# VH-VL binders against Small ribosomal subunit protein bS1c (rps1): the designs that were tried, part 36

Target 1, 263 residues: Small ribosomal subunit protein bS1c (rps1), of Porphyra purpurea (Red seaweed) (Ulva purpurea) (p51345)
Amino acid sequence: MTKNNESFTHRNFAAVLQKYKYDLNLGDIVAGTIFSFELNGVLVDIGTPVSAYLPIQEVSSNQELNNFNSLNINDTREFFLLDYNVESRQLILSIRRLEYIRAWKRIRQLLAEDSLLDVRIKGFNKGGMIVNLEGISGFVPNSHLNNFSKNTSSTNKFIKLKLLNVEEKSNNLILSHRRALIAQASSNLIVGNIIEGVINQITPYGLFIKAGNLKGLVHISEINVKQVERIPSQFKIGDTIKAVIIHVDKKQGRLSLSMKHLK
Short names: E, the ipSAE of ESMFold2; O, the ipSAE of OpenDDE; V2, 0.75 times the mean of E and O plus 0.25 times the DockQ between their complexes.

## First folded at step 20 (VH-VL; framework fv_masavibart)

Design d3 (from c6 with heavy chain Y101W; at its last look DockQ between E and O 0.64; V2 from the best seeds 0.00; counts 0 for: pae E 3.7 > 2)
Fold by OpenDDE, look of step 20:
Structure d3 (fold): chain C 263 residues (1-263), chain A 124 residues (1-124), chain B 110 residues (1-110)
Amino acid sequence: as target 1 above (263 residues)
Amino acid sequence: QVQLVESGGGVVQPGRSLRLSCAASGFTFSEYAMYWVRQAPGKGLEWVALIWYDGSYKYYADSVKGRFTISRDNSKNTLYLQMNSLRTEDTAVYYCAKDFWYDFWDNPGAFDIWGQGTLVTVSS
Amino acid sequence: QSALTQPASVSGSPGQSITISCTGTSSDVGDYNYVSWYQQHPGKAPKLMIYDVDDRPSGVSNRFSGSKSGNTASLTISGLQSEDEADYYCSSYTDRSYWVFGGGTKLTVL
C-alpha cells in the first residue's frame, strides 16, 4: 500500500477518514477485493467502512477493454484511489490510472537501459509515425525515420525503435528509428571506415546518403566543392558515392560522413 | 507549454560587448536547432544566427559574422548570443526561436516558437 | 544578404480574400520549398503561420494558405477578419545556408 499525502484536497473526505482513523489519501494505491457487480461498475472492499467503487470506464486505459470480463468476484488486486464521490459516499477507484503509472515507470526503466524496443505502429501523420509502447502513445518524428515509407499497410506491425525522449508530465514519448538502426549496425560503424551509399536527398547544407538502412550526412564543409559550383550542380539524387565515417552520434542516431578524406 | 524567454538586453556603447540568453522550456531543447532573429525599431525581421541541435554547426548573417557568437548549453536548456564590437545598427529587439523540425536533418524547418524578445540598444 | 521582396502594404474588407506576394531568387524561393510566413501584431513576437510553402501548423486558421510559383511565394488570407490586421513576413532558406526574410507587409482591414 503506497500512501501519497500530497493529493488530499477534499475536506469532507478527510473528515470522514479521520473519524474512522484511516490514513488514506487520494492518489494512494490500495488493495481491495471485488465483492459485487453493478450496472456501471464494481464494488470493492478496501477495508474501510466507506464503500469503494470501480467505474467501468476506469477498468482499462484501452476503451475496448472497459468491460468486466477480466474481473471476478473475490478477486483481490491493487487499485488507485482516484476520488471520493460525496453524493454516493463512495471512494472511486481506478485500474486505468494504476496501469498508466506503471506504464510510465516501465518506460523510464527502458530509457535507462537504452535497449532496442519492439514497438507497435499505430499510424502516421504529417509529422511522423504514431506508435504504442506499454499502452502509451509515442511519436517518431520524420527526421528520425530512416528510409521508412509511411504506408498504411505498416499499421499494427512492429518496428525496432529506441527511446529518444521521455516526458511523463507532458505525456510525451519520443522514439527514434535512426537510433535503432545505428545501434544495430554499431559494430560496423567505425570512424575512418569507408562507406558506400546512394544520394537520396540534396540540401543546401549537405548530401544525405543512404547506405543500406542507414542514413548519413555529408555536410557541405566535408565536400570538395568547387568554389563556383553549387552542390546541386555537382551531384544528383541516385548517384553512388563513397565517404568516410567521421562521426557516429549514437544518441541522436546520426552518421556524419566526409568526402574530403577520399584521396 | 513551449516557451522561450530572452534576457540580457540593455543599453551599451558602441564597441562594447553583450551576452544574451534564451531559456527554453516545454520541449526537448537538445533536439532542435535554435535561432536568433532581430528586429530594429520600426523595421522588419532579420535573421542573425543558427545553431544545430548539438552545436556542431553554426551559421551567421553577414552583418554579424566575426562579431557575434551563437552557442548553447543543452544541459541548461539555454541558448546564448555573444555580441562583440557592437554597433549602432545592432540596435534591435532580439528574439530567440525554435526550429520547427527535430534536429536539422532532412529539411530546414521554420521559426516555430518565438520568445518575447529582449531589447538591445547601442548608443553613444 | 538580400531580402525577399514583399509589398509594403495590402488592404481588404472583412470577408474578402487577400494575397501577399514574396519574391525571391532561384537561390532561395525558386529552388527550395523552405518558405515560411509569419504574422506579427504590434508589440508582439512573430507567429508562424505557414511553413514549407503551404503547410499550416496546428492551431493556425485554415483561412491562411500558402503557395509558390517560380520565384514567388504567396500567402492568401480568406475571409478576412479584423484580427488579421498585422505585419506579415515571409522567409526562405537559401543555398548559402542562410535564412532570409522579406521586408514585411502591413495588412490593413478596412
Scores: ipSAE 0.615, ipTM 0.819, lowest interface PAE 1.0, mean pLDDT 90
Fold by ESMFold2, look of step 20:
Structure d3 (fold): chain C 263 residues (1-263), chain A 124 residues (1-124), chain B 110 residues (1-110)
Amino acid sequence: as target 1 above (263 residues)
Amino acid sequence: QVQLVESGGGVVQPGRSLRLSCAASGFTFSEYAMYWVRQAPGKGLEWVALIWYDGSYKYYADSVKGRFTISRDNSKNTLYLQMNSLRTEDTAVYYCAKDFWYDFWDNPGAFDIWGQGTLVTVSS
Amino acid sequence: QSALTQPASVSGSPGQSITISCTGTSSDVGDYNYVSWYQQHPGKAPKLMIYDVDDRPSGVSNRFSGSKSGNTASLTISGLQSEDEADYYCSSYTDRSYWVFGGGTKLTVL
């Protein structure tokens, strides 16, 4: 006593679906219960006569690790309706796709709320730092690291970051340590107050000052420098200076300083 | 694919004004400093102007200071050069260029990606 | 107007190495490390070859290298090829003039 799903069950399936108004659309999120393991995936009961299948490659959003052993018979959870396979007559489910969609919703919310994040460092390149947030690759440009030391001992440590920009189509995030540091210190960063710091970098357009973990710019227009006397001849890396806070850009995490109105 | 497309060039009389535009695509425009660089026919490159990613600082070559104004509209991904009191020596192909580094705050970078250029001819 | 001095032309045979110099002042070159080099073929926009004195952007052949000694920066092209024939410009961000370019060097591959 055997059945051929191609000839008999297909007709019965179509008749049942037509008789009952199942409102199933690709892209829906459905609840389901895992009831059977197969070699390359699991079968899921979604509360309809429609067969539903979760391929093993659709289990993880970040790593295609073997999560097959982490799945149990009678586990209930939500799935994404990815596709319908006409050959197998099965709905194809995905956890990976669901996690991706939810990760991007969370990321957009974190950006909109300007949330302070504690993020694990994955590595570095010439342009900055590499992180992973919600399974999405993220990058912190050098200009937003605020003199954070790039070394191998940092690869699993946490760093305070804020989202700066997101590119969903390119699956990329841009984050900022500079913005996070300014936000943490913002109650103490008052325009008109004097800050003391150490010259950390001399550029043709100004002096960059380190005050604790904060970095600020004294632009050349804010320095009393005669044309004949050049910045490198008057200032040396390591010199301690005092400057007035003239602007705090919390959005970009930029601290602007002046030496013109100082005693 | 990063692209920059200049427009607004043409033939004008000395003393007149012209505004150049540079449409940007393929990168986050609001996070990079932008440049104008020009090249007179048969001559070398000459830097014209620089604007920081947020427009907070603008810099000009001495040859154009007081006559040209660089600006940007980050909501439209567009860079502008307003050229007033044009002179015959302003005749050149004008390029816009994107800075190499993110945000031009603690690293000035380089002229990374260039547009195709737009010709401005100032003649009687 | 050329603030940085480059030779007007250099030439070399295929397979040889050549060096193009770029000389300025301590304000232009010596005190800072923001020298960059550009290649320009006739009728085309310049292409960035070297930034920060000696770094190469992605996609630029390692036949191109940069260096600096005192107030002189140098671009070295090893293993010359016919397609290297172009104009080459140095540029720097300086504390006196902001960005400046050299006058350009025409490279001829014989």
Scores: ipSAE 0.253, ipTM 0.632, lowest interface PAE 3.7, mean pLDDT 84
ESMFold2 (binder alone), look of step 20: mean pLDDT 90; pTM 0.936

Design d4 (from c6 with heavy chain S30D, light chain N33K; at its last fold request DockQ between E and O 0.50; V2 from the best seeds 0.00; counts 0 for: pae E 3.2 > 2)
Fold by OpenDDE, fold request of step 25:
Structure d4 (fold): chain C 263 residues (1-263), chain A 124 residues (1-124), chain B 110 residues (1-110)
Amino acid sequence: as target 1 above (263 residues)
Amino acid sequence: QVQLVESGGGVVQPGRSLRLSCAASGFTFDEYAMYWVRQAPGKGLEWVALIWYDGSYKYYADSVKGRFTISRDNSKNTLYLQMNSLRTEDTAVYYCAKDFYYDFWDNPGAFDIWGQGTLVTVSS
Amino acid sequence: QSALTQPASVSGSPGQSITISCTGTSSDVGDYKYVSWYQQHPGKAPKLMIYDVDDRPSGVSNRFSGSKSGNTASLTISGLQSEDEADYYCSSYTDRSYWVFGGGTKLTVL
């Protein structure tokens, strides 16, 4: 709806409310009772002389659930007051919007708690993993998937994740498998301890080591006491190496390792 | 929207120092590696420096090593370039850039988003 | 720190396809996929066009494509348009943990 239509709708809505001396505003959460089913929506009694209408597309945040199967006559529940239709003289309700509001509220709470989350895998793309948390679509970048193998068979399964970035305004939800793994193993990740793993990636700046489900980095500066400009050719993917834990970054889910301390 | 804004450029004499700043917005600053890239007037692009997301590692071009220092304040979403012992050949537009990927750990990305640049002129 | 080698200039007519080459060594373009391309119009900051040899950022036209063979990366621009007239730079990460740029190529649309 264009800005002009919104202003008109608000004015008309206000006029209707004044006429009946009701104190309702668009954006309010209201209680209502379903009293009739129509072809494309549901009529709801919200205690006003003006009929309230719940369109079928507003029944759920999940499009697949936009049907009347979960609704019954005489059911009383909460609705979001979405709009006023001047032509039909009906208040427009939404369950979808209400679910959205509640979902983000929950996500904010989860962020504050910084807890491990069970999150449903929806699929994969080139950039990472698509997930669902509280009905909101989220994303796990490849860099935060560690050694997780992208497999379509994992779709609809649950994975332990932690929140990385939450931006409600942009509907952006970023999660991390790497952070979750570090959090789960935190009691065993002690600086100074020796860890054994397999080189699974070699970059110009370091060796990535797989130790169980964990991923650690031996930076090039931590390979030898003598500084080198390039990763020594003696290191190959698949090699087993020992290293000392020198730093655990719980916030980013990073494990820093050193081979210098073994010598 | 991701935005980078460079500042601190100006005219200086050889041997003097200058500090550049880059104010970042529109993204989680402390999750990305950051870069300085410069371009001399009428010339091509030259990589200057790289700093990891947490400042733990810094890399420099040979041409500026020992003279320039890259740093960042993640609490202020700001990238810095301290330039000491400036030379005439350091004259350039200096750009700050954001890395393409989350965390430099897995893969070096590319210079995803660039600022508009700030001009540094070193002349006697 | 040797620059990657690009042709100084290339030209094409509207609607044509042109290719810009970027030649490095096994220490940069050859062994790694960390090749990117940038477009720069006069007086403007560079814009990322291609990363990881052949990937496009969101918002970049599919007329731009990247490839690599041996130590040479290539940028291809199909359906050449007047707006494509600009300087183009390739870049690569190296085995010494630094970035290197090509010398740049001026593209003229005739």
Scores: ipSAE 0.743, ipTM 0.891, lowest interface PAE 0.8, mean pLDDT 91
Fold by ESMFold2, look of step 20:
Structure d4 (fold): chain C 263 residues (1-263), chain A 124 residues (1-124), chain B 110 residues (1-110)
Amino acid sequence: as target 1 above (263 residues)
Amino acid sequence: QVQLVESGGGVVQPGRSLRLSCAASGFTFDEYAMYWVRQAPGKGLEWVALIWYDGSYKYYADSVKGRFTISRDNSKNTLYLQMNSLRTEDTAVYYCAKDFYYDFWDNPGAFDIWGQGTLVTVSS
Amino acid sequence: QSALTQPASVSGSPGQSITISCTGTSSDVGDYKYVSWYQQHPGKAPKLMIYDVDDRPSGVSNRFSGSKSGNTASLTISGLQSEDEADYYCSSYTDRSYWVFGGGTKLTVL
């Protein structure tokens, strides 16, 4: 005789708890006390007659932390009500899902506040740097690294960054070292001030200048270059030049310079 | 998912004006420089114009300088080409293209993703 | 604007390698690293194959490679296949902030 089990649904869960006068829904965050360890999870008391279970794979977003070492019997903490297993008749809890929800709440706040961040370097590829923020993968494009040296010895060290873009659906972040450097130097980056720097890059549209860790552009319109002369014939990488700050774009982390307005 | 769709092409008489649009989707439009490139029937590719991601700089081929204006509306994810004083040699398929590099500040890129093009015919 | 010089056509047999050249001046090619290559099949928009002289975008076969020597950039296609038959254009970013294209090369796979 095959039992025709009704699938446990969110409404069926609510009906069971209402019978016992509990107002609890899947997707809720609840307090619970760990009272027993099993082979592949822990049992948690959430104050209901329905058994609650935290599987080991739901302990952390970081698989290296999917063990019981951070958990103790009689620990009281918050859990996410993930699901109900009809065969075991248990509520399934998650710390991992709770961490994810809280991580994205913090990331959205950090973006809105334009916060300066310390972010762990995970590695590099041809397009830039790979980082980890709140357990979420992030990317720093080469153009936003300035002259930061891409080096495997930098892996697992921290770098100052700002969030540039976030995409929650794909769990992706875009970050900027360039924007962070401008923010840190902002008290000294005044339009009209003269800075001295070294030509680090020559392009058809101008000169990129390195002044400490900062990178600035002297656009070709800010250089008095004769029409037929090429920029590489007048300037060399390594030359020291002085320029006036004409614009500081804090949002994009760009420093605009001019050689036409000196004295 | 990245998509560029040109529109506004058609048949016009010499000396008239036409405005092309390029609707962008599937990427963060205001982070990339954008291009117009054209191809006369049976001919090769010719670069027409470039605009930086924020519109701060615009560049034009000599063949169109003074007659064409590139612009963008980052709030509408749309690139434009205003073509004035049209000539028969402006007859071509006009493509919009997205730059390869994020923000186009410290490195010119390449014509990464192209639209399917819109035909402009200038004839009497 | 300076046009970049490409051969009008090249041909090769399946499985062989061919090279398409793109020659300009020091201000067009030699001084800068901004050479890119495009493949165009009849009736279709161009597709980026190589950027920054010798880099491949994601999704482009490693049979395609680029190089530069002096004022000449080159696109090499190894292991020719019938679907490689197309027009190929080089492009470079030159002084005065202009892009220029080569005249195009028709590749025929025999």
Scores: ipSAE 0.525, ipTM 0.778, lowest interface PAE 2.4, mean pLDDT 86
ESMFold2 (binder alone), look of step 20: mean pLDDT 91; pTM 0.940
OpenDDE, look of step 20: ipSAE 0.626; ipTM 0.803
ESMFold2, look of step 22: ipSAE 0.164; ipTM 0.613
ESMFold2 (binder alone), look of step 22: mean pLDDT 91; pTM 0.938
OpenDDE, look of step 22: ipSAE 0.574; ipTM 0.780
ESMFold2, fold request of step 25: ipSAE 0.179, 0.271, 0.415; ipTM 0.591, 0.627, 0.714
ESMFold2 (binder alone), fold request of step 25: mean pLDDT 88, 89, 89; pTM 0.922, 0.922, 0.923
OpenDDE, fold request of step 25: ipSAE 0.598, 0.660; ipTM 0.814, 0.840

Design d5 (from c6 with heavy chain T28K Y57E; at its last look DockQ between E and O 0.76; V2 from the best seeds 0.00; counts 0 for: pae E 3.0 > 2)
Fold by OpenDDE, look of step 20:
Structure d5 (fold): chain C 263 residues (1-263), chain A 124 residues (1-124), chain B 110 residues (1-110)
Amino acid sequence: as target 1 above (263 residues)
Amino acid sequence: QVQLVESGGGVVQPGRSLRLSCAASGFKFSEYAMYWVRQAPGKGLEWVALIWYDGSEKYYADSVKGRFTISRDNSKNTLYLQMNSLRTEDTAVYYCAKDFYYDFWDNPGAFDIWGQGTLVTVSS
Amino acid sequence: QSALTQPASVSGSPGQSITISCTGTSSDVGDYNYVSWYQQHPGKAPKLMIYDVDDRPSGVSNRFSGSKSGNTASLTISGLQSEDEADYYCSSYTDRSYWVFGGGTKLTVL
């Protein structure tokens, strides 16, 4: 709906409501009973003199489910009051919008709980993994995929993730595999314990160690580097090293390691 | 829309201090490393400072080390640059920039989003 | 820290392909794949064109490509257009936890 169309629709709707002395507003959730099927939608009784109409396109957020198979005559359910069609003089209802609202509400709750989630993989792009949570498209950045191999064979499978960022207004849902892995291994990740892993990445600021499914960082400050030698000259990808866990950041899914404490 | 807006620039005398701000919007500010980059009039780009997503690490160019301080308030989605002991050579447009990748951990990225810049002029 | 080395200027005709070089050292361009390229039009902020040597951000034309050999990174612009006229800067992360920029290259479209 373009802003201009929304204003017009709002005005017309308000006028109609005023005429009938009903206290309904666009955006309201209303109860209604399906009483008739039409070619492209269903008629719904919402207790107003103005008939309500549910278009087939508003039955589900999933296009494949935009059919009337889930709807029956005399079914009573909640609808989202989407619009008012001046030409047909009908209130336009939506189940799709209602599902969307509820989905985000659930997601916010999940965020607050900070629980491990089983999330369906939908695909991959250059930046990361596309997933679905509660019908909402989410994204796992590469930086949060912790050695996960992007493979098309993983599509439609489930992966354990944690929420990282939730922005309903922008329809932005960010999740983290890294956080999930840390959370799963939390009982075994004790500060002071020694962990063994393989160097899988070398950066100017440290060594990344793969320990099972976990990724840890040995910061340059935690390496006994000879002043005259650069990190790349002292270490190679594929080297096995031992390090001490010095910090576990559950919020970011980071494991900090030290090689200094081994000496 | 991702946006960065710098402010705080102006004309100052050598030896004085100035504080720049960068307001971020349209992205999860606390998840990204942030940068200051400057450009003297008619000159090239010069990296000034880097701060990690949580402020845990800060890095500075040698030209500003000891004089400038980068900081951030993630609750306000704001990046700061405290500039002390300003010099004439510090005259430049100062840009704030966002790192390309989520958190500065396993991959230093690039400056994917820039502000419009704020002019700092240091003159007697 | 010393800047990366770029040619001061390059020129080309519309439709041609041009390449801008960026030469660093083993401490930056050579050992790491953290090279990025930026386009800057007069009076505007820089725009990221290439990152990680050869990756292209969303929305950037596929006419822009990056590569690296040894200590030299290269930006190639194919099918040169008038709007490509700008300053181009390379950048690299270094072993000292620094970012370094090249001196910039002015591209003129003839």
Scores: ipSAE 0.643, ipTM 0.827, lowest interface PAE 0.9, mean pLDDT 90
Fold by ESMFold2, look of step 20:
Structure d5 (fold): chain C 263 residues (1-263), chain A 124 residues (1-124), chain B 110 residues (1-110)
Amino acid sequence: as target 1 above (263 residues)
Amino acid sequence: QVQLVESGGGVVQPGRSLRLSCAASGFKFSEYAMYWVRQAPGKGLEWVALIWYDGSEKYYADSVKGRFTISRDNSKNTLYLQMNSLRTEDTAVYYCAKDFYYDFWDNPGAFDIWGQGTLVTVSS
Amino acid sequence: QSALTQPASVSGSPGQSITISCTGTSSDVGDYNYVSWYQQHPGKAPKLMIYDVDDRPSGVSNRFSGSKSGNTASLTISGLQSEDEADYYCSSYTDRSYWVFGGGTKLTVL
């Protein structure tokens, strides 16, 4: 026999409820009233003659919160219909799965609204910053951190971010500090104005400038490079330079600068 | 699983055109710079073109400037190389590759994941 | 484009360490840390072994290491194994907004 999961299929669940003429499906969100605490879970009345059970491991996605402290007898709340256990003849409920569904609904809403977020820093790796949003791990690439100093003292502190991309199938979030900073400052950044900043990175295609918390690019095409010299020969990290703001891209989180248009 | 699959290679006469495609899956295509790299039979690797994650910047090797055009369609997760005025020297296996770092804004990265390649043969 | 210079071939016996050099200019090696190294077995696509001069991607053996001194980058393979026999290429991003490759080095394991 290779059929090791047929006892828990939605068809088996539907057949049980069809026998009793109830219209419930696996994956439904149902209201239930807690009526009894058991050793490893709680019993819940969802309005069917079949027993409904919330196991302790399904209380929260946070393992430290897998206890009954937040639950009271006779409280009515919503549950996710997770499965049917044929051996115990019980409908299996989940709060953990419901929290996950609601977290992703909120995340999709935040992305659609292009919301400015305060997000808790979890840590860092070589490629960027790891954060936690709605209990889901998120990542801020180095290119989207601007001049934020990466160190362990920042863990559990908050940082202003915007969502870049949501990959629900892979359970991943990509976020941007760069877009958040530009959005906050955009009303004060005027095209044509001169700003002063410090060169913090020299690349083959231009200079990255630190102006406060903002990061701007002076592209190589916007530099007055002498005919026989190259960017690293003319400039050093730490030099203070002046540049003209030529474009402020709120959506992409870019500040474009030019040294050709001074004055 | 991250995958890149090239297509569109074949045998053509000098002066003709081909369009190569690279289908991407398993990663957020719109957030990475993409490359074309070629290898003539029995020879080394030669970079051909680069396009930033949003298509805002494109760069070409001198050997193909004015003849080849890199482009991308982020809604289809597809990278393209339009090759015009083909020469016998363009005969090679053409690879697409994904950049190592997210976007290209302040880190050029490396050729992280490569496709299997598609053979272009230019001969009379 | 500027070419990066690699030896045409190197050889070593199993268990030995070998080093492959990659020499360029200040604009393609010396002033920037964008050197990467690729392994290519016959008939296969290249595989990224080292990026940013000395970092390894996940899944690459710690027998592979990178370094740079002046205008020369180096790939070192320790504990040489027969499966290391392949062509090896260095590459770097230049200050003209181009990627360049070295000519390649054929590693033979004796």
Scores: ipSAE 0.341, ipTM 0.666, lowest interface PAE 3.0, mean pLDDT 85
ESMFold2 (binder alone), look of step 20: mean pLDDT 90; pTM 0.937

